# VH-VL binders against LON peptidase N-terminal domain and RING finger protein 1 (LONRF1): the designs that were tried, part 22

Target 1, 211 residues: LON peptidase N-terminal domain and RING finger protein 1 (LONRF1), of Homo sapiens (Human) (q17rb8r558to768)
Amino acid sequence: TAELSHLTKNVPIFVCTMAYPTVPCPLHVFEPRYRLMIRRSIQTGTKQFGMCVSDTQNSFADYGCMLQIRNVHFLPDGRSVVDTVGGKRFRVLKRGMKDGYCTADIEYLEDVKVENEDEIKNLRELHDLVYSQACSWFQNLRDRFRSQILQHFGSMPEREENLQAAPNGPAWCWWLLAVLPVDPRYQLSVLSMKSLKERLTKIQHILTYFS
Below, E stands for the ipSAE of ESMFold2; O stands for the ipSAE of ESMFold2 at other seeds; V2 stands for 0.75 times the mean of E and O plus 0.25 times the DockQ between their complexes.

## First folded at step 8 (VH-VL; framework fv_umesolerbart)

Design f_l14k (from e_t6v with light chain S30K; at its last look DockQ between E and O 0.91; V2 from the best seeds 0.74)
Fold by ESMFold2, look of step 8:
Structure f_l14k (fold): chain C 211 residues (1-211), chain A 123 residues (1-123), chain B 107 residues (1-107)
Amino acid sequence: as target 1 above (211 residues)
Amino acid sequence: EVQLVESGGDLVQPGGSLRLSCAASGFTFSSYSMNWVRQAPGKGLEWVSFISSSGSTIYYADSVKGRFTISRDNAKKSLYLQMTSLRAEDTAVYYCAREGYVSGGRTEWFDPWGQGTLVTVSS
Amino acid sequence: EIVMTQSPATLSVSPGERATLSCRASQSVKSNLAWYQQKPGQAPRRLIYGASTRATGIPARFSGSGSGTEFTLTISSLQSEDFAIYYCQQYNNWPLTFGGGTKVEIK
């Protein structure tokens, strides 16, 4: 709806974990404040809320990801099992509070498309190299770890023919960041990037560390 | 090659109105938040207004709230400041300024600035 | 509103010498501080963001330091083109605010 496309002020914020575009984020919601927040999100028809990790100097990080509610199961004791998937990335402009849960004014982030033909060629070459490195890393995992990843996160998204079609860039980049045990500082930095080249370069550095 | 060019500055009477424009080129305008900053003759810098990249979030300095309206047209790569109920203390050079960028950090610093457009409010 | 206070208002320095400019915030701005240079008849130019990170193309003689409430811009060997007014600006809180400026002039 138009309401979903315009949600940028007093956005309800779940302060918990890192979420990424396109990546499933199943939640078990038990705190009264978050149960209220989820109920309101459904009742207003927006069916989404922001996810941010906590921050030592602020109540939550300056960057996050919207979660789209796919399904909610309300248990008899008031707990909720919430099936979500990552949507748009955002930057926090201003922090607030409502009924015990955090809120924020936000700005959505989208990748800047590269239009120069030489830069597009270079971007494709970098993408193909890093994608191959990611595939090699996944293939070389021990069977136990590969199975755990598949069970929790699903399979690695397939290579996309148009690298710049999606506003957040290739889905496999976000999947990879979700499954790698990276430093939270790196996670937030990559989440904030609007350049696919910059993101691929950081992913390549991360993959080299784990090789 | 990043350029910001302001226009619309003029001499007006107190209580008058003006519309300032800022034409952007050399970067993806729709990807950046934008600001107006002013400087009275011989004085320091004062932040006036902010608009997010989509236009959905807007902030004003208290000195202009209710009198000035910031807007943008991403298709035309243009930023605007509609000024009404102008006062002598609004006399200044008005700069269009692009918000900065850094991964993972706060970005509300300004780079680049336009050349400025002079607004003079005199009785 | 966070008040930014710059000192001195005017700094007289000989070419080749070190200039030290001070900026204080009325409350912590962490490292969310920028420095600008403005020459007569020109728009401000960004020198430093994040308290200490030089912008691309800014000479190494410019350095920023500090965090919290106290910040310094240092020009290690003043050049003729460095005579200008320098402003600090915090971006930790809304509204965004500038210091009153320090004019660096030839002694």
Scores: ipSAE 0.666, ipTM 0.861, lowest interface PAE 1.7, mean pLDDT 91
Fold by ESMFold2 at other seeds, look of step 8:
Structure f_l14k (fold): chain C 211 residues (1-211), chain A 123 residues (1-123), chain B 107 residues (1-107)
Amino acid sequence: as target 1 above (211 residues)
Amino acid sequence: EVQLVESGGDLVQPGGSLRLSCAASGFTFSSYSMNWVRQAPGKGLEWVSFISSSGSTIYYADSVKGRFTISRDNAKKSLYLQMTSLRAEDTAVYYCAREGYVSGGRTEWFDPWGQGTLVTVSS
Amino acid sequence: EIVMTQSPATLSVSPGERATLSCRASQSVKSNLAWYQQKPGQAPRRLIYGASTRATGIPARFSGSGSGTEFTLTISSLQSEDFAIYYCQQYNNWPLTFGGGTKVEIK
């Protein structure tokens, strides 16, 4: 229903790792609080929960990504194996707690589309340049690192024909952020951006640092 | 340039109703959360209400809960405040305010503000 | 609710001199603090967000500092257009709250 697809109030939050749109996020869950949280998401039919990293000034970061549950297996030893993929990005408006796990009121984030033809042209040029730089970085990795990335994350997504069709922008950007060994603060900054130009510029700076 | 233009302020009796409107232009309205902020004559600023970019999350100041209703129409790039059961203490200039933007930080600061519309509640 | 207290209520300063405005929160707001300028008959204008970040187009003579519960706005060399009322606002917790204002006037 519309209510189930547009969850924004008292959203259950898993406080663990950085998640990104379109990127798989497999979880092994042992903690009773998170087992309860996941069971509830299945029972209510939402099959979603938010993922945020921890934060020293708050219980968790101000930005995160919804995870969509694709499959869950409850093991005899008390663990749960949860197969998820990243969905919508969000901003935390207000924090709460329920039965030992965090909750939040959230606002979903979408990129602001550029409509000016000259700006669209410049955005395309920047995108193609940064995409090429990302491909070069990946191809120049030592075989061991490249193989590990392929095994865990799969191949880099191909460039998309319409850069602004998806509300989160091109999938390859999120794949790259998931595989790059960058500090979570940089990753949170990029996750929060509503401008594809801003995101591509930051990615370019990160790639130049690693070149 | 980004602009916010309020309208609908008027003189009204206690217990009356009034609807304020705010017309937005020069930015992608549907991408920003919006607020109403009021200022009684000769007094400071008071936050009144918040509505998220999609309209799905709404907060009110305690002083107006149950009496005021915030809404938005993203297709018309418009923000509204339906006011009922008006009291003398609701007399103020009402500002429409757009939420700020910064990557990685909280954004519940205001940029820009409209010029305001005066609501006077007097018997 | 977080109470924001500004001091002084009025600050008399000569053009070209430095003005220092104080804002105190009743509990920590971390760096989630903004400053606004308001002239008579006008809407407020944003100056500072994140306690210390100047908004686009704000002259370098405006600077903000502080974190937690104590914050300052400094105007390093007052210009004629800077005589106004200044408000601080916290956005760490709901409800959002403002200080009572500091009027900066010509000495």
Scores: ipSAE 0.701, ipTM 0.875, lowest interface PAE 1.8, mean pLDDT 91
ESMFold2 (binder alone), look of step 8: mean pLDDT 92; pTM 0.935

Design f_l38y (from e_t6v with light chain L96Y; at its last look DockQ between E and O 0.87; V2 from the best seeds 0.00; counts 0 for: pae O 3.1 > 2)
Fold by ESMFold2, look of step 8:
Formats: C-alpha cells, structure tokens, sequence
Structure f_l38y (fold): chain C 211 residues (1-211), chain A 123 residues (1-123), chain B 107 residues (1-107)
C-alpha cells in the first residue's frame, strides 16, 4: 500500500484543470483515452492519477496535483462521472505518452518546515492576518456567489492549530485558491511553493487585489 | 551556511571501483533533489546523475548507465555515487550539486556546488 | 540530446569594459537556461537562472537575456573578479547539458 502511494514513474496525467490538495475535483469524462486511463487506475488498485493544466510549450504544466478517486459512475452513453479529491502536489521531471494520454515521471512536493522560534511566531502572525482577510472576503461576497462556492466546494476549512502538521500546509489556503477567480499563472505558482510564508504572502497579495 | 563537501576521490586502475560521498549541511537535505556533475581536466562540465528528494526517481547520463549508482541517505544528509567498471574517460573532478528552487518554474539548475573530489583512472 | 554552443571561445576585454557572451541551443529550451562562473581551482558559481533572473547575491552588472535558442550573458563594467570561464546550461530536456564555456580574460 505504501508502494502504491509512492508512484512516481509513468504516472498517468489528465490534462484539464487546476487541482489542489484536499479540494474536491469532480470530472465528466467523455474521451475514450481518459476513460481508459481512469479504468486502468481502478484496475491496478492505485485509484490515482495526476491533474495538470495545459501548457502551450510542454503540452501540460510543470506542476500538478494527484487526484484520488472516490467514486466512479459509468453512464450508458459512455460517459464517466468521476468524483476525486486532491492529494499530493508534484512537479514534472519527465514527460511521456501512453495510448493517447500523457504520462510523467514526477517528484512529490512538501512544505519545508520552519524550526526557528521567532520565524514560527512571525508565521503564525502572518497566517492569522491572512486568514482573517480571507474570512472577510468570503463574508462580503454577494449571496449567490457565496452559495455557488458552498455548493461546489463546501465551506472554508477550519483554522488549523498546527500550521505545519500537514505536508501541504493549511487546507484553507488551497480551498481559497480553488474558489478565487485568479489567473492560472498565480494558481500554478502557489501550487509549486514549498514555503508556507511565500504561499500566505501570495494569497495576501491576491486578496488585496480583490479588496 | 549551506555547504556540500565531497570525499572519496582517488587514483584507481581501469576496471576498478570507487565510492564518492557528499556531506550536506545548512539546509533541509531531504527537501532537495541532488546531482553529480563532473569535469575532466581542462574540459567542460558534464551532468552525471540525478536523484529526487525522496530517492524514488533516478536518472543517469548514457556514458555512466549500468556502471554508476547514485543513492542518498536523508537521515545522514549524505549523497553517494558508487562507481564500478571505471574507464580512463571517467577521470574528472566530481561535484555534488543541489538542485535550485523557484516557484512555478523548472528547478534543474544547480546551487550550491561542492568543492569537488578528483577521480583519476589510469594504469 | 540538446547541444549548447558558446561563442566566442575566448573573449579578451579590458577592466571596466562590457563583455557580451553568447549561448546557442540546438533546439528550443524556452527560458530554461542557467549561467555559471568558474575560476581556476574552484567550483562553478550560479549567476543566472530562467535565462534572465539573477540568483540571490549576484551583482547587478550581470544580466541575462534570450529565449528559445539564442541567449546572451552581459557583464557591464568588468571588475577584476569577473575574469573567469562562463558556462551556460539548459535544463529543458534530459539529459541536462552545458556549453563548452567562454573564457573572459584581460586584454
């Protein structure tokens, strides 16, 4: 099982949208190649595939997120409705192709933990400030936009007591990035960050733009 | 300070074996992919091998495939290169190099480099 | 494998003058190009990554430009410590490859 969780070679890649750790990513799959890819993922027992946005120069971006398959509903017309949730972030080391869909060798990303006591204190202060800004932004949304977010993404995750416990940092950061209408380049940049301080700083910049 | 220190370079005969080590300090070793790069005397730089931060992905230059084995021990903050079936063409200074970091971009540039360790293969 | 060609092989320049170094890739490497400085008996030192981004601690007199197949390192107002060999490196495709170097020497 641990071996299945450490897949890094020839990982199947769905090239479609941004995905984030802990965030649901429902998919409607029509194309035979992606239906094949998903069926193989189930049959091998891995129940995972990578999600990357497209990139003009490289066919897909250098960073992505693994999606964990929760449920698959096969329809008579050949469509599949696939419920997934974001898992580990990764960077692409090497690109490949299999039976019409993309593959990659990847390296998983985790946040680098801050050990210095003064830096931890400063990180907590920054976190609390940006979290409050995010809460204010969400509460000031027009009711229909807030309802759409709640329907598709759920509520903002709770504030976490230990900011560095999760390998990807606080879940609310990823939820916020998933719901904000920001440029994909900003989203991709944040996905790639190994520093919670950098991520919080970028989120603050984005929230200031929307204020 | 961030530091990489290579050791294990020596004079060996063709067909011999040698193990290089690289001791890392001043950064979270387990968070970075690592490389070996070599430079033959009076010549340019040649990438030799790559190992990902977890050790799960490894690449070799064609010139060393099947003869060299890269490995790492994250608990000991150490990178290794086991060299076998050594040839005269393997004579070089071998550098340990840490992969760079940048958000949103490719990171396969090198910073920092160690001081290098000399491997001489001659009869 | 992507071949990196540097020119000139040797560049003779007086202190205080400008040096312009070229690096050409055999196929597009986008902006995935780095520049290094190496002095005798020393390891390479990173200068530029992403074709044009100066690494932390690199003086403003170093600047990089280019994308695709053609790249330039410019050193404005050369100082005594700048006389060295300079290498470009592509990291777009495995295996990652270096140019042959440009030696910048005192005229």
Amino acid sequence: as target 1 above (211 residues)
Amino acid sequence: EVQLVESGGDLVQPGGSLRLSCAASGFTFSSYSMNWVRQAPGKGLEWVSFISSSGSTIYYADSVKGRFTISRDNAKKSLYLQMTSLRAEDTAVYYCAREGYVSGGRTEWFDPWGQGTLVTVSS
Amino acid sequence: EIVMTQSPATLSVSPGERATLSCRASQSVSSNLAWYQQKPGQAPRRLIYGASTRATGIPARFSGSGSGTEFTLTISSLQSEDFAIYYCQQYNNWPYTFGGGTKVEIK
Scores: ipSAE 0.519, ipTM 0.816, lowest interface PAE 3.0, mean pLDDT 90
Fold by ESMFold2 at other seeds, look of step 8:
Structure f_l38y (fold): chain C 211 residues (1-211), chain A 123 residues (1-123), chain B 107 residues (1-107)
Amino acid sequence: as target 1 above (211 residues)
Amino acid sequence: EVQLVESGGDLVQPGGSLRLSCAASGFTFSSYSMNWVRQAPGKGLEWVSFISSSGSTIYYADSVKGRFTISRDNAKKSLYLQMTSLRAEDTAVYYCAREGYVSGGRTEWFDPWGQGTLVTVSS
Amino acid sequence: EIVMTQSPATLSVSPGERATLSCRASQSVSSNLAWYQQKPGQAPRRLIYGASTRATGIPARFSGSGSGTEFTLTISSLQSEDFAIYYCQQYNNWPYTFGGGTKVEIK
């Protein structure tokens, strides 16, 4: 959106968890600083903020995902329940602070489209293989875990006809990364990737680890 | 082959203006942040300016702030440096440099560099 | 602004020998440190990023180490093509800054 194209400086940052494009990220907001941040986002009409995990060296990680606010419910006890969905991924260029919460200048990330015909064919083959591996993993889960995933995240998105149509690549990749119990070192690496081939390769390695 | 080719360097008088260009090829230009780095004759390297991949975020070295303007045209795969109020101290070879890539890490190192274009500010 | 200090300014070594170059930052730059090689009349070439990670295509004889404020580039068994000026660069904080360079020359 045109509104999002203007949100690259002093972007409010929620420092909490990993978020991914297209993936729901429901939040319980109790801290005064984040209640203020959410209120301002609604009042200004942007209805967006960045989500980053914490980092011991720099307070928050160098990569994150924008969250779009869908609904906010203010509870009598002062908490807020915020319904969000992941949007564009970003890289942090410069860090700041405002009224107790973090801010950042950011650069949005999009996948690099592959145009070589042989590379596109290889990419489709890899995609279909890894998608099948992901489906097998999901079907082999115990019913309890599969039900919990479906309740919180919904069904795995269907494979897409054009693998490169979406700026962040196929939605099922992000869904899978959100539900997999992955090593934290992989989470940021995958979020930062501009290559669908790299992302699929990393997902394949993760799935092999769980087989 | 990833390649950066600068042009537009010239001999100019103090107070003059000059526009440098950098043509990129062999990579997806719009996916990378870009920089200008300069090197005075016989001296070391000095970072000059940064522009993000979309062009929405720009930083300048204090020595050039207010006098130089960085810009890019992603459709033409080109980076520019508009220089005004030039001083003798701006005499240097000017390199365009692509920001590095590594997943999950900091990327503000430079790879590749162009061959450079010489700007001489002579009184 | 973070000041990067390289030493020595000039290092004379014979082919096949080891060269050790030092780079010191005025404040911690964590591991956000790169090394470049520059030959006369040429653009710099990246060697190392992240203090210790060799860029693609860089021979194993180049190695980087250090974190925080003190960093080292080591060139084992120098080749004829390695005689050049070497620069370190920090990218921890804006503005990004370079060291003054170390010229590695044939003894």
Scores: ipSAE 0.496, ipTM 0.812, lowest interface PAE 3.1, mean pLDDT 90
ESMFold2 (binder alone), look of step 8: mean pLDDT 90; pTM 0.911

Design f_v6i (from e_t6v with heavy chain V102I; at its last look DockQ between E and O 0.78; V2 from the best seeds 0.00; counts 0 for: pae E 2.4 > 2)
Fold by ESMFold2, look of step 8:
Structure f_v6i (fold): chain C 211 residues (1-211), chain A 123 residues (1-123), chain B 107 residues (1-107)
Amino acid sequence: as target 1 above (211 residues)
Amino acid sequence: EVQLVESGGDLVQPGGSLRLSCAASGFTFSSYSMNWVRQAPGKGLEWVSFISSSGSTIYYADSVKGRFTISRDNAKKSLYLQMTSLRAEDTAVYYCAREGYISGGRTEWFDPWGQGTLVTVSS
Amino acid sequence: EIVMTQSPATLSVSPGERATLSCRASQSVSSNLAWYQQKPGQAPRRLIYGASTRATGIPARFSGSGSGTEFTLTISSLQSEDFAIYYCQQYNNWPLTFGGGTKVEIK
């Protein structure tokens, strides 16, 4: 099939929630169309599908995140739990439909690396400042709320030695976006960004609003 | 400064073939989808073809499908259009165009454009 | 294929006056519409994207509005360098399509 040959054409899309690189996204799947979609993903060996939030203008958002299937568990009531983790971010180029579920032609997104020495220094300074702000925000939460986040999402990822090593930038940024109570349009905006500086700046603005 | 420079436009006979090139500089070429857009002399603009940043997704206008092949070489920062079975109606200035950028929105608008290369198909 | 229709084909306007250009889509393109300016012998230059967002470096006298099927480009006080052909382009659906252009010329 065209989708199998490219991993970018006719990609099956689960329209549900926001997903982020490196962030677990456990799913309860009961609808026949999505059960079929998941089964096909496993059978073809790709073990991936796209996740997009719904959108009032287009049925689902123009940006999403691929989910990598780690395992599938069945529940007694006929539902199944699909254990996934976020992978590559993507942009939707063209929408389609297959057997009741959405599909898309997509383009993967990666951060553009900054190579200028002065810009790298400035980026490190911004990163360290925003990381510190994120840590402070998290530690100032009421104990029950902080415990709820830890239970559901795990601990905040450690800062990374090389900020630009990963194609999606530092993992802690995505963890933070997953736990922050932020308007979906801000979440999608950050998901779409190819600039770590731009992402850190937006995160800083969000943290300042909440402090 | 971002630059796109087309080359390879020429006079060819109907049924002939031609390969257009576009050299890119001043930006991370591998991070952007690219397009060809043409303009017949004295006429409007017509989108011809699209290729995604990795080269994995390609679209063509119906008028050129099966005759033109878009490709890219990210290591050489170059975009190509292989044209075959050329017709008189393919006579146009061919522009290389980079996709736009905007956080959170669709980006299939064009910024920047090259200066164009003229293809003339005449018996 | 979404057909983009621009009107008028030619607009004669005196310098310093307002120019209003229309673009209609054969079906909804949401706000996925761009405007370009093209001067003789030159490549097109982007002006507006997202129907109403002015691109970097574009003077404030240019503004775009509309959504769905009907769009407008307004030049609030026409300058000598603004006499050109203007094209709209939808990027909601493949194939990407342009309007036929509106030539803005000296009255």
Scores: ipSAE 0.605, ipTM 0.847, lowest interface PAE 2.4, mean pLDDT 90
Fold by ESMFold2 at other seeds, look of step 8:
Structure f_v6i (fold): chain C 211 residues (1-211), chain A 123 residues (1-123), chain B 107 residues (1-107)
Amino acid sequence: as target 1 above (211 residues)
Amino acid sequence: EVQLVESGGDLVQPGGSLRLSCAASGFTFSSYSMNWVRQAPGKGLEWVSFISSSGSTIYYADSVKGRFTISRDNAKKSLYLQMTSLRAEDTAVYYCAREGYISGGRTEWFDPWGQGTLVTVSS
Amino acid sequence: EIVMTQSPATLSVSPGERATLSCRASQSVSSNLAWYQQKPGQAPRRLIYGASTRATGIPARFSGSGSGTEFTLTISSLQSEDFAIYYCQQYNNWPLTFGGGTKVEIK
């Protein structure tokens, strides 16, 4: 139900990799703890769990993304491929454990909308500039790398007419962050941002570094 | 201009009840977690309670569990603390405090603080 | 619960001199430590978060250092408005806890 899709207490956490809203995150599951966690998510009907990267000081990062289970595929060699896509971003409030896997109390994150007409205009200008920069970067990739990105992540999402319609901002921003060869710490910082302007500015800086 | 203004502090007898309010302005209230922090006269600071931005997660100090209830109304940009079974040890200035912000890190520091409202519990 | 211990309880310093305040946690709080200043009759004011990051608008004479269990607030050249009580606060674990404070007063 909608209530189950907005879990905030004792949320099961897969500690592995960075995930972003709208971005596919296929998983290979063979560890008993994560097999149990995913089975419970399916059986209870929630069909989602949190994804966080590891952290040396806290076992897992303070920010993550919910993954929505689309499909589970069993392989003959005993592995399971769990097909997921990123949903809502979250902040970790409190950490826990259950039957060998991590859990967390969380708070969901959303972008703060700007309403001032001049600020909206400036935001559109920044967005269009950074989008063009991203397209140029992608067009200038070697064919091998471009093909790998298309295979694993699909095409860059189309520009959205209303930049602030989605609570997480434009999907192309998350796609780009997922495919850019940057350290997870920098990606984690962007995941945590409350403003599209901050996110676009950081993306612009990253793209300029690779130009 | 970010402002937090507490109200509702009063003199009450032990066992009594009181509701504190905090009016917020100058920021998107619904995007921030909120806290109550108290300071007994001549004493240090004690964290009392936390409520997440949506209201879905709430924590209390052990000293107030079962007696105090934190709540928020995001439409009214207001934070509340319902206090019951008040004791002399609850005598303090009560501060409304907004959680801090930083990308990528933990944010459970307080910025800003209100000016506080005095609660006195005495016979 | 993480106990925060501040020392000294009172620090007497002449204007223009350096003040050094200590804060110790009973277990590691990583860098999840904040410092506040409180003047008589006023609410606390944030100075430092993340152990060493000055909040916006805080003068450069305030600096924080440390990680894990040992933390220091330094005021490099004490001004007349800096005579106050200073509190450290950890936000690594619930419940959030404060130190007992260090009163910085004129020598």
Scores: ipSAE 0.597, ipTM 0.848, lowest interface PAE 2.4, mean pLDDT 90
ESMFold2 (binder alone), look of step 8: mean pLDDT 92; pTM 0.935

